VH-VL binders against Acid phosphatase 1 (APS1). Designs and how they scored, part 37

Target 1, 240 residues: Acid phosphatase 1 (APS1), of Solanum lycopersicum (Tomato) (Lycopersicon esculentum) (p27061)
Amino acid sequence: TENLNSHVFPRPLIIEYPEKQLRDELKCTTWRFVVETNNLSPWKTIPEECADYVKEYMVGPGYKMEIDRVSDEAGEYAKSVDLGDDGRDVWIFDVDETLLSNLPYYSDHRYGLEVFDDVEFDKWVENGTAPALGSSLKLYQEVLKLGFKVFLLTGRSERHRSVTVENLMNAGFHDWHKLILRGSDDHGKTATTYKSERRNAMVEEGFRIVGNSGDQWSDLLGSSMSYRSFKLPNPMYYIL
Short names: E, the ipSAE of ESMFold2; O, the ipSAE of OpenDDE; V2, 0.75 times the mean of E and O plus 0.25 times the DockQ between their complexes.

## First folded at step 26 (VH-VL; framework fv_cixutumumab)

Design k2 (from a2 with light chain S28E D51N; at its last read DockQ between E and O 0.59; V2 from the best seeds 0.76)
Fold by OpenDDE, last read:
Structure k2 (fold): chain C 240 residues (1-240), chain A 122 residues (1-122), chain B 108 residues (1-108)
Amino acid sequence: as target 1 above (240 residues)
Amino acid sequence: EVQLVQSGAEVKKPGSSVKVSCKASGGKFSRYAISWVRQAPGQGLEWMGGIIPYFGTANYAQKFQGRVTITADKSTSTAYMELSSLRSEDTAVYYCARVSGWYYGRYPFDYWGKGTTVTVSS
Amino acid sequence: SSELTQDPAVSVALGQTVRITCQGDSLESYYAKWYQQKPGQAPILVIYGKNNRPSGIPDRFSGSSSGNTASLTITGAQAEDEADYYCNSRDSSGDHVVFGGGTKLTVL
């Protein structure tokens, strides 16, 4: 009777995560949950203990998957809506962390851990090299193809119009109906107020706001809200 | 051309119900909302409620809450307004109107039916 | 409930300019609409928003707003402009609609 040597199946490698790291991860996951669901607001910087978490999220597959999913859902919605022939149906996009990614900048600035530096960020903006968020570009093209008028509503200053336009075009965005930036009279307003007023103006001009995509709740909430709004994730910073 | 064709005049007894229809043509029914507005003799316009056929959801003015039912049939592009427990003060011309968007208060009523006269008398 | 107020009646001489104003404490002017109604007829949208005029509406009709007021202006009133004019807007309590009491315009 040949003793069949029982093939000792190698025991699965149990990677023991340090308890502290797991706890921190859970804390940070919870934190991200509450900020993304608008249950925590406002906040200035990410929690110090969440620096690594946010980094890993932003550069890892999680961020991309969420962006992709939100954009997909937005696309499906856009396709489901019957548009009029008057060309007055509007889709609004924010720019930062919506169409363009500032991740290259934030990678050098600890992904929201550092206090926001207006000067340094302006320098980044002035480079005009922010890459497109791929899924957003796809959605952007889809809504254009469907016949939506695209409004770009950004918190960027009017002084950066040219470089923003150049960046958008270089990133693949074209044929927007209107790009709206902050004028001198808007600098003292919250983003919510500013964006609301601009949406009100759109309605006043006879447009119908059918869709709205943004990474901040201030992009979406307030007056003249879209029929449906799509919140893209952004755990790096919060804009009131 | 966009048209809203309403059902004919109604004469009803107090306590009864009336159902008025509004058939829309010349546009995509799901793109718009339908509002119902009434006007008593010699009086102003009064919003009763509306429906967004796309969602099938209706909204009602507080005054008519519980007494009015607004529905829509997407297959026939027809909206309905049923008013129950009719009173003499419900005597009015009832209009359906197309709302150019999905918010009744936000977007204009760009097309109107010719109205349906409802007379409530004993 | 939100209330919109209008003058019950105004008059204008033929060829002259008249302004009809709609006022409400919580009037959101960007949601304001104006409707013309002639006797025995359904209302017709004449102005909405800032100054949007539907097709077929003469350019003598214009809209404006200031504060909690919206106004319809007829520049060069014609005899056919004699009608009731109603404003409406959003009810502050929600997405419901409120109408003004209407203004009867007489062209002299």
Scores: ipSAE 0.910, ipTM 0.956, lowest interface PAE 0.5, mean pLDDT 94
Fold by ESMFold2, fold request of step 27:
Structure k2 (fold): chain C 240 residues (1-240), chain A 122 residues (1-122), chain B 108 residues (1-108)
Amino acid sequence: as target 1 above (240 residues)
Amino acid sequence: EVQLVQSGAEVKKPGSSVKVSCKASGGKFSRYAISWVRQAPGQGLEWMGGIIPYFGTANYAQKFQGRVTITADKSTSTAYMELSSLRSEDTAVYYCARVSGWYYGRYPFDYWGKGTTVTVSS
Amino acid sequence: SSELTQDPAVSVALGQTVRITCQGDSLESYYAKWYQQKPGQAPILVIYGKNNRPSGIPDRFSGSSSGNTASLTITGAQAEDEADYYCNSRDSSGDHVVFGGGTKLTVL
């Protein structure tokens, strides 16, 4: 019943190992592709069989190269925009996994294999030590230099405003026009609803949302969508 | 400074067409919508439709569907409105206006042309 | 279809305060924009957003919104404020534009 073919006819381990590794990598690279194209049902953890893949993607060059490519494209678009003279052209950034990296937290929580723990994540946030995503900082500085107003629109709670400002400043982010966090009236809303309502308010005040950078489709979709949207990769978690 | 320069006054017979031009200067053209608004003598303002030149797609008020064609020429920063099958009720001043963004009803009309008088006489 | 309703005429004594009102269902979701039109001239934008004035509009002009009603207020009315005033907003059924019927302001 057991397959003992390898006892009779030796198979070079090198040949079998490279073939299996290629198949397993394609399984997980295709999974990540459908994650990033918004083709999966809402999910809470990464597939167990892709845990090593996600770790290597996040800590190796893959994640950085993709973040760099998205940020470079956004920068080229920003330079192409002919801004108005009323100071109402806006670029929106999400914070988590867009400007600040929570990879140190997720490296301690198996890169998305663990179900999200609000209490432990809040402790991490309260340390105020999340590093910048370097190419996002470059984009951030470029859009400010070009004359955009920068809005930071985050799902973080208002109770974390002070530590979030401290973290952003220490990570090199300065001179945003407005930082928008969830207030008490936003409790229980999906991120799509919350961010749509805040964008609606911006448009009604005459702001043109020219660019929007975020790691989740919930940052980009909904009402009052930006003229162009830039989706940063994040296979570690999904936010509705 | 944004400036919208419209073509001159027109006198037309019923059943004919009129094409009004609106040239933008000193500002943004491609990403801002251009709206067309008419005003009959002694009457209020009436939105006819508009175009976002970047996309090249027009949006028409239902009342004017089938009679109005709105186009844009990016190389000359000029929008056009053509109204066909003219009737005496189409006698009005026709304004072009720049919308301060790409939502016709959510952004203000921040710059207006001086208007083009179209008279439809029988 | 969305309709914006304005009183056809209001008057104000020179130097006094006047409020011009625009009412419609779409104003619950979309702020009114306000335009001034003098005889023989094109309209000009005077107020957008909740209370934003374009460059060159005197600070005696202000805006407010409550429910389905938007208001344009002129504090210390001047003779040159005599004009027709129109509001506009988004049509509830789509990104179309609806204008109010206009309000003729007479400064006495």
Scores: ipSAE 0.734, ipTM 0.890, lowest interface PAE 1.6, mean pLDDT 91
ESMFold2, look of step 26: ipSAE 0.647; ipTM 0.856
ESMFold2 (binder alone), look of step 26: mean pLDDT 92; pTM 0.946
OpenDDE, look of step 26: ipSAE 0.535; ipTM 0.813
ESMFold2, fold request of step 27: ipSAE 0.581, 0.432; ipTM 0.830, 0.774
ESMFold2 (binder alone), fold request of step 27: mean pLDDT 92, 92, 92; pTM 0.948, 0.947, 0.948
OpenDDE, fold request of step 27: ipSAE 0.894, 0.879, 0.879; ipTM 0.956, 0.951, 0.950
ESMFold2, last read: ipSAE 0.695, 0.728, 0.606; ipTM 0.877, 0.891, 0.844
ESMFold2 (binder alone), last read: mean pLDDT 92, 92, 92; pTM 0.948, 0.947, 0.948
OpenDDE, last read: ipSAE 0.836, 0.883; ipTM 0.935, 0.952

Design k3 (from a3 with heavy chain Y103F; at its last look DockQ between E and O 0.01; V2 from the best seeds 0.00; counts 0 for: pae E 14.6 > 2, placed apart)
Fold by ESMFold2, look of step 26:
Structure k3 (fold): chain C 240 residues (1-240), chain A 122 residues (1-122), chain B 108 residues (1-108)
Amino acid sequence: as target 1 above (240 residues)
Amino acid sequence: EVQLVQSGAEVKKPGSSVKVSCKASGGKFSRYAISWVRQAPGQGLEWMGGIIPYFGTANYAQKFQGRVTITADKSTSTAYMELSSLRSEDTAVYYCARVSGWFYGRYPFDYWGKGTTVTVSS
Amino acid sequence: SSELTQDPAVSVALGQTVRITCQGDSLSSYYAKWYQQKPGQAPILVIYGKNNRPSGIPDRFSGSSSGNTASLTITGAQAEDEADYYCNSRDSSDDHVVFGGGTKLTVL
């Protein structure tokens, strides 16, 4: 619908919602719900017909309101927990799309419509300039203040340790207990397997995994799962 | 084995400055922060500040802000602490210590230099 | 709130057990680190984390913590354990460090 100012033509200005646009929006809203409830996995790209929807969700208020709500709920849970005296209560954070936003990268790669490109993504990571997700930073600071040990458990490679540390510190994240990245022993593992094995190691060391914040179901599912899991929305990509 | 070698003893007049060096060997210099700690005769340990060589970023205890400059040279694996406007109260042994990470308050100081005696007298 | 408090002196008979304490608000969130210093020498790290000993520290040294109190325990004290013992932790500002005032251990 074109706004031409009705005094130029006899036809009055009317705001119309084309039936096709309404159907496309409902289609994409329901697609995002099914994706976020883990009912379509695995998948590689967003549907072509949902590209505009995903862009509008990610750059508009919808994404921010949803991550804020998840982080607020996680904060309320964290405050309700009676921590042990041994310093063994842990909160786990993923990094990408959990603490650091790669939206600048994905805005140049059609918000998930393009098949993932390892080489181009590594160039972006190597810049070390991903911004913080603000409500995640707030939650991060709160769980530290409450006395949790914070583990960062990421699918990023050990070769990116230095730039990842620099990016996190510049984005406002400090005082984590341990940053765990994929090493050479993790080659070829799914993210679910990799993250499960690292959580198993934490439990074997005597840590209790009380909370876990991540944008992918692979961050949250598997063995040695947290007491509570907090799934941040991310319709741009799926990790097995 | 990790080792921290400090520069030798110094005698200084009030109002002057001193620069103490701390050369690290046996480890990756930029991977760890370096702290500076002093001890006046018969007194306890006092943290002065430190540096993270990877970033070149120094952190100073409030008491020493404005008088202390801490730097690092990655090419020689050496940290430096310079204290200006010296007073007799600055007579102390000055230690460097390696922090086992980049967060001074969370991680232990796992290796220490032998100390550098600075005497301020006229 | 940024202060760490230690008793200035404690004594132990040879072969007996002694506990040295460190108190401060930050110890509820951060483990104390314990350092031994003999006269004329640099400090050395003896305990960090809950109860971790660096290589070369005898197993008679142990650590514990409860609330805002950390403790260093020496079982079967030896003559060479006579030293000053300092705790440190994070103070309340800017990832700064605070040391306790030190505890002089005398082995009788």
Scores: ipSAE 0.005, ipTM 0.448, lowest interface PAE 14.6, mean pLDDT 88
Fold by OpenDDE, look of step 26:
Structure k3 (fold): chain C 240 residues (1-240), chain A 122 residues (1-122), chain B 108 residues (1-108)
Amino acid sequence: as target 1 above (240 residues)
Amino acid sequence: EVQLVQSGAEVKKPGSSVKVSCKASGGKFSRYAISWVRQAPGQGLEWMGGIIPYFGTANYAQKFQGRVTITADKSTSTAYMELSSLRSEDTAVYYCARVSGWFYGRYPFDYWGKGTTVTVSS
Amino acid sequence: SSELTQDPAVSVALGQTVRITCQGDSLSSYYAKWYQQKPGQAPILVIYGKNNRPSGIPDRFSGSSSGNTASLTITGAQAEDEADYYCNSRDSSDDHVVFGGGTKLTVL
């Protein structure tokens, strides 16, 4: 009766982390997961204990890798679509944290830890110096080449149309069909309602929303949803 | 140019079924929907239902639910409408129309067939 | 289900302007589509959206909306414009459609 119990499997070397650090890491990883999957809403600021986590994610390889993967998948989808013969197939892009990165601003404002400051953000927008998200620019160019009409649907105010156009052009974005900003009548509406109404109008005009790219669920959800939507990550802030 | 060619006129007995075909040409069949609309003599247009060939999903007006079946064959770019338990009141011209999208209530019917006359008589 | 109502008949003198109106609750939120039908012919789309004309439709045709009404306007009516006109819009859902009762336009 060979006692099979004698084979002590070598215990793998486990890197021990401080209990608090491990707890915070798991907490923040879980938090990011639930917010990105729209299982936690609404929220105003990131958890205080997750400040370093969000920063490391946004400036590290994780954010870029996720943006790249989402954009790559969107590109493959776009290529697979047999466009109609009437030129009415549309791809919608959000602007903030979708085409243009506001990371320079948020790097000075603790990556979502601070309560949003409309005045300071407006100043940043008015500078018109937001850089392009590289993978998004690539996707943007690809969908144009395929024959999609591009609609830009942003929560920015109409008063910032000129600076937004300039920023987009300087960042490499060209030849959009229409840029839609919030007008006076859109004030007070949630982003979901506002963007739904705008999509409804597009559909009523005969356009087919084939693709939709945005960093917020409010970009994607509501009425006249796209045939397929692509959610870019954004753990810094939530727009209802 | 987009054309919808429908099958020929039908004469049917009460209680029987009729199946009308609509073949699309000149466009991309999978990018659009097909609706069926009928018109009784001297009456207005009445929506019966539609199909999205891309998905194979059909929607029906409540009035015709359970009595009408709409199908599509992507390989031949042809849509079909079958109406069962025919009555004299079903005597009408039946039209197929292309919908420029997949929401019948939002997109226009931009191309129409010439219609198929269905007569139900004893 | 939502209903669309139209006047059964209207008349216009040659070269004059006529407005055909459609009324219904859905029209407060959605645009009407307008179809022209001549005797013995299939309907043809003439107006959709805010004011869109398909190719081949004369510019004398225009669309407008106000409240729970939609209107088709023919500016400078021609003899060939004599036809039945039907409005169409969304029913209780995006997957359902309702037609108006139709308006017979006579050009005098």
Scores: ipSAE 0.595, ipTM 0.838, lowest interface PAE 1.0, mean pLDDT 93
ESMFold2 (binder alone), look of step 26: mean pLDDT 92; pTM 0.950

Design k4 (from a3 with light chain S93D D94Y; at its last look DockQ between E and O 0.76; V2 from the best seeds 0.00; counts 0 for: pae E 13.8 > 2)
Fold by OpenDDE, look of step 26:
Structure k4 (fold): chain C 240 residues (1-240), chain A 122 residues (1-122), chain B 108 residues (1-108)
Amino acid sequence: as target 1 above (240 residues)
Amino acid sequence: EVQLVQSGAEVKKPGSSVKVSCKASGGKFSRYAISWVRQAPGQGLEWMGGIIPYFGTANYAQKFQGRVTITADKSTSTAYMELSSLRSEDTAVYYCARVSGWYYGRYPFDYWGKGTTVTVSS
Amino acid sequence: SSELTQDPAVSVALGQTVRITCQGDSLSSYYAKWYQQKPGQAPILVIYGKNNRPSGIPDRFSGSSSGNTASLTITGAQAEDEADYYCNSRDSDYDHVVFGGGTKLTVL
């Protein structure tokens, strides 16, 4: 009876995380999943227990990797499109957490744990020093090269047009077809409604919205949705 | 300039099928949809359906659902409309039209073929 | 199913202004497309969107909307404008479309 020596497979090094930490991490990972898949709406602030998780995500490699993957996929899609010869194919970009990063602001405001402060954020916007998201800049340049007309559709107020333009240019963004900001008539509208109306107007002008990049579902959903949309991650805040 | 060239006139018997072709030139076939619209003698325009060649997906008016088949060949930039179980009431001029986008109800029909006369008679 | 209603016939004196109106529920939210059709010819797009004219369409053609109505206006009607005019809009969704019954315009 040859004793088949049971090859004791080396026990995987189970890094024993404290049970509480594991629980919190799981909670926060699950939370981030549901918010990014639009299964939790609306919400105002990140969960308190997820403050460290969100921070680590935003400043760590995870955020960058996800943005890079989304942008890469968007780029491949853009390349695959056979553009019309009429110059009516459009790519829409949001601005905040899409082209420009407000992470410097949110790093001082607990990455979404704090209730949003319009006054403080306006001050930040008025500085015009938001850095570019690198992968978004690359995508931006690529779609321009391919012949897309670029529309910038942002929830920022018209009063911040000049500083927004300056910031975009300084960050490396150029040659957009149109920059759309909230006017006086847009006050009180949800972002979804506002952006839908603006997209509707584009379509009524004869444009084809081929691509749409934004960090909020309100950038992407509603009327005149893009042929294909790309959701950038943003676990810090939710805009309806 | 964009042109849509349709196949020639057809005379068909009741119960038979007709297939009309529409060849597009002068533009990017894959970036647009093709709609089929018919017009009976002395009557108005009636939308039958359309196709997005890029995806190969077709949509039909409820009235023609199950009796009309719309297809497209991207390699030849040609769309087809086949209508089966023909009746005398199907006697009409059939037009193909280019839609300036992928939504028939959203984008205009900016270019039209010259039409194909289909006569259904015993 | 959405319906679009048009007057079957209207007349205008040469050089005068005429408005052709289309009515339907979808028009409360969306712009109509307008097509001109002359006898024995295929339809031609003349107006779409808020007030867009394709290349080659004279500037005497204009579009407007109010409530659940859309209107095609010809300012300074010419003899060549005598034709049938059809409005068009979405049906229940963007994957379906409906035409109005058409308006025959006579230029006197």
Scores: ipSAE 0.019, ipTM 0.605, lowest interface PAE 5.6, mean pLDDT 92
Fold by ESMFold2, look of step 26:
Structure k4 (fold): chain C 240 residues (1-240), chain A 122 residues (1-122), chain B 108 residues (1-108)
Amino acid sequence: as target 1 above (240 residues)
Amino acid sequence: EVQLVQSGAEVKKPGSSVKVSCKASGGKFSRYAISWVRQAPGQGLEWMGGIIPYFGTANYAQKFQGRVTITADKSTSTAYMELSSLRSEDTAVYYCARVSGWYYGRYPFDYWGKGTTVTVSS
Amino acid sequence: SSELTQDPAVSVALGQTVRITCQGDSLSSYYAKWYQQKPGQAPILVIYGKNNRPSGIPDRFSGSSSGNTASLTITGAQAEDEADYYCNSRDSDYDHVVFGGGTKLTVL
């Protein structure tokens, strides 16, 4: 028996997690890993049982830490590249969930649990108020400073060019070489096909696609792939 | 002005090896792949392989597997091609060429060396 | 079957238009690059991509492609255009290179 002064507040008790609860938490972390490694496609909504997990990931530190890590790695790569002497080394950025965040929209739509509503999403886009992803803006500025030409290649429609330019500039993005949006001739194409055809045109013109940043595998895969590609996390939606 | 300066002509015996150099100037050496192309007398152009100096990664045409070694020295901006186990059919002019990127089959060969004549005779 | 086929010889009258063709399965997926080689000289690039000319190549040189066939067109052929012309492209899914057999252009 110990002979000690007993005026001490109780210490927190040891709490044991139920085995079922731990297994359910692992289901969502493993689902996100499999999604981000391109092993689940196509899908239209996040799993219902993972709604709270995706919300916490997106609004908490997890999403930000992962976005920052990817952009930091891309920045290190960009600094390691000796640029050519002809001004034809390019970096491609997607726009949505790559440079601009639609998290304000998705926070009102259960972070991907609701079936995509094109009409309501277009209304959000037309506000022109999507914030920058901070580490993407930093990478964007770094690649420009290093001497890359910057192409913005987005699945947004040409009808939204004006508001997209306004939003990008207000969010801090300036001096891109070209902004490429879907035209009328791109109707019905998968994003993979559309993005591939536009990269093919860049290569045919003599550009070297040195880096490519995007949140969807359709931004990165296909023909005329960049020398190095950087996939930003996005478990809220999938684009084929 | 981009230039590729190759080493001088070589006369070799069958079974020996030859090492041809290609020194680049007037550009960013590591930013471009270097291809090696040969041309036998009265014949067309034949791709042998190449190297991406940034990665130090060589790529060889199937026909030359095991006989060709391609290297690069970034400190001297020089690529090298060594062909071993020489035979009379290896008598050719050997060119180095700069690829305007890191993909040999997709990007053009925009600058060429003047060629190095290698003669293999008994 | 990554072979590129070119006619071994083609003639054109001075000032007339000529097409030099290059055919192969890889050309349905990849653009041909075209090289001019004069006797005793290294090749030089004349056309790449869909229809791009390097600096110093005259406007009379152009490129086109359809299906498995790429073409080099010389409009208003000049005496100095007399040379051998080679196409190249990607050999396979691996990033290897194949050249056509070459076409000797004679300007009459």
Scores: ipSAE 0.000, ipTM 0.499, lowest interface PAE 13.8, mean pLDDT 89
ESMFold2 (binder alone), look of step 26: mean pLDDT 92; pTM 0.947

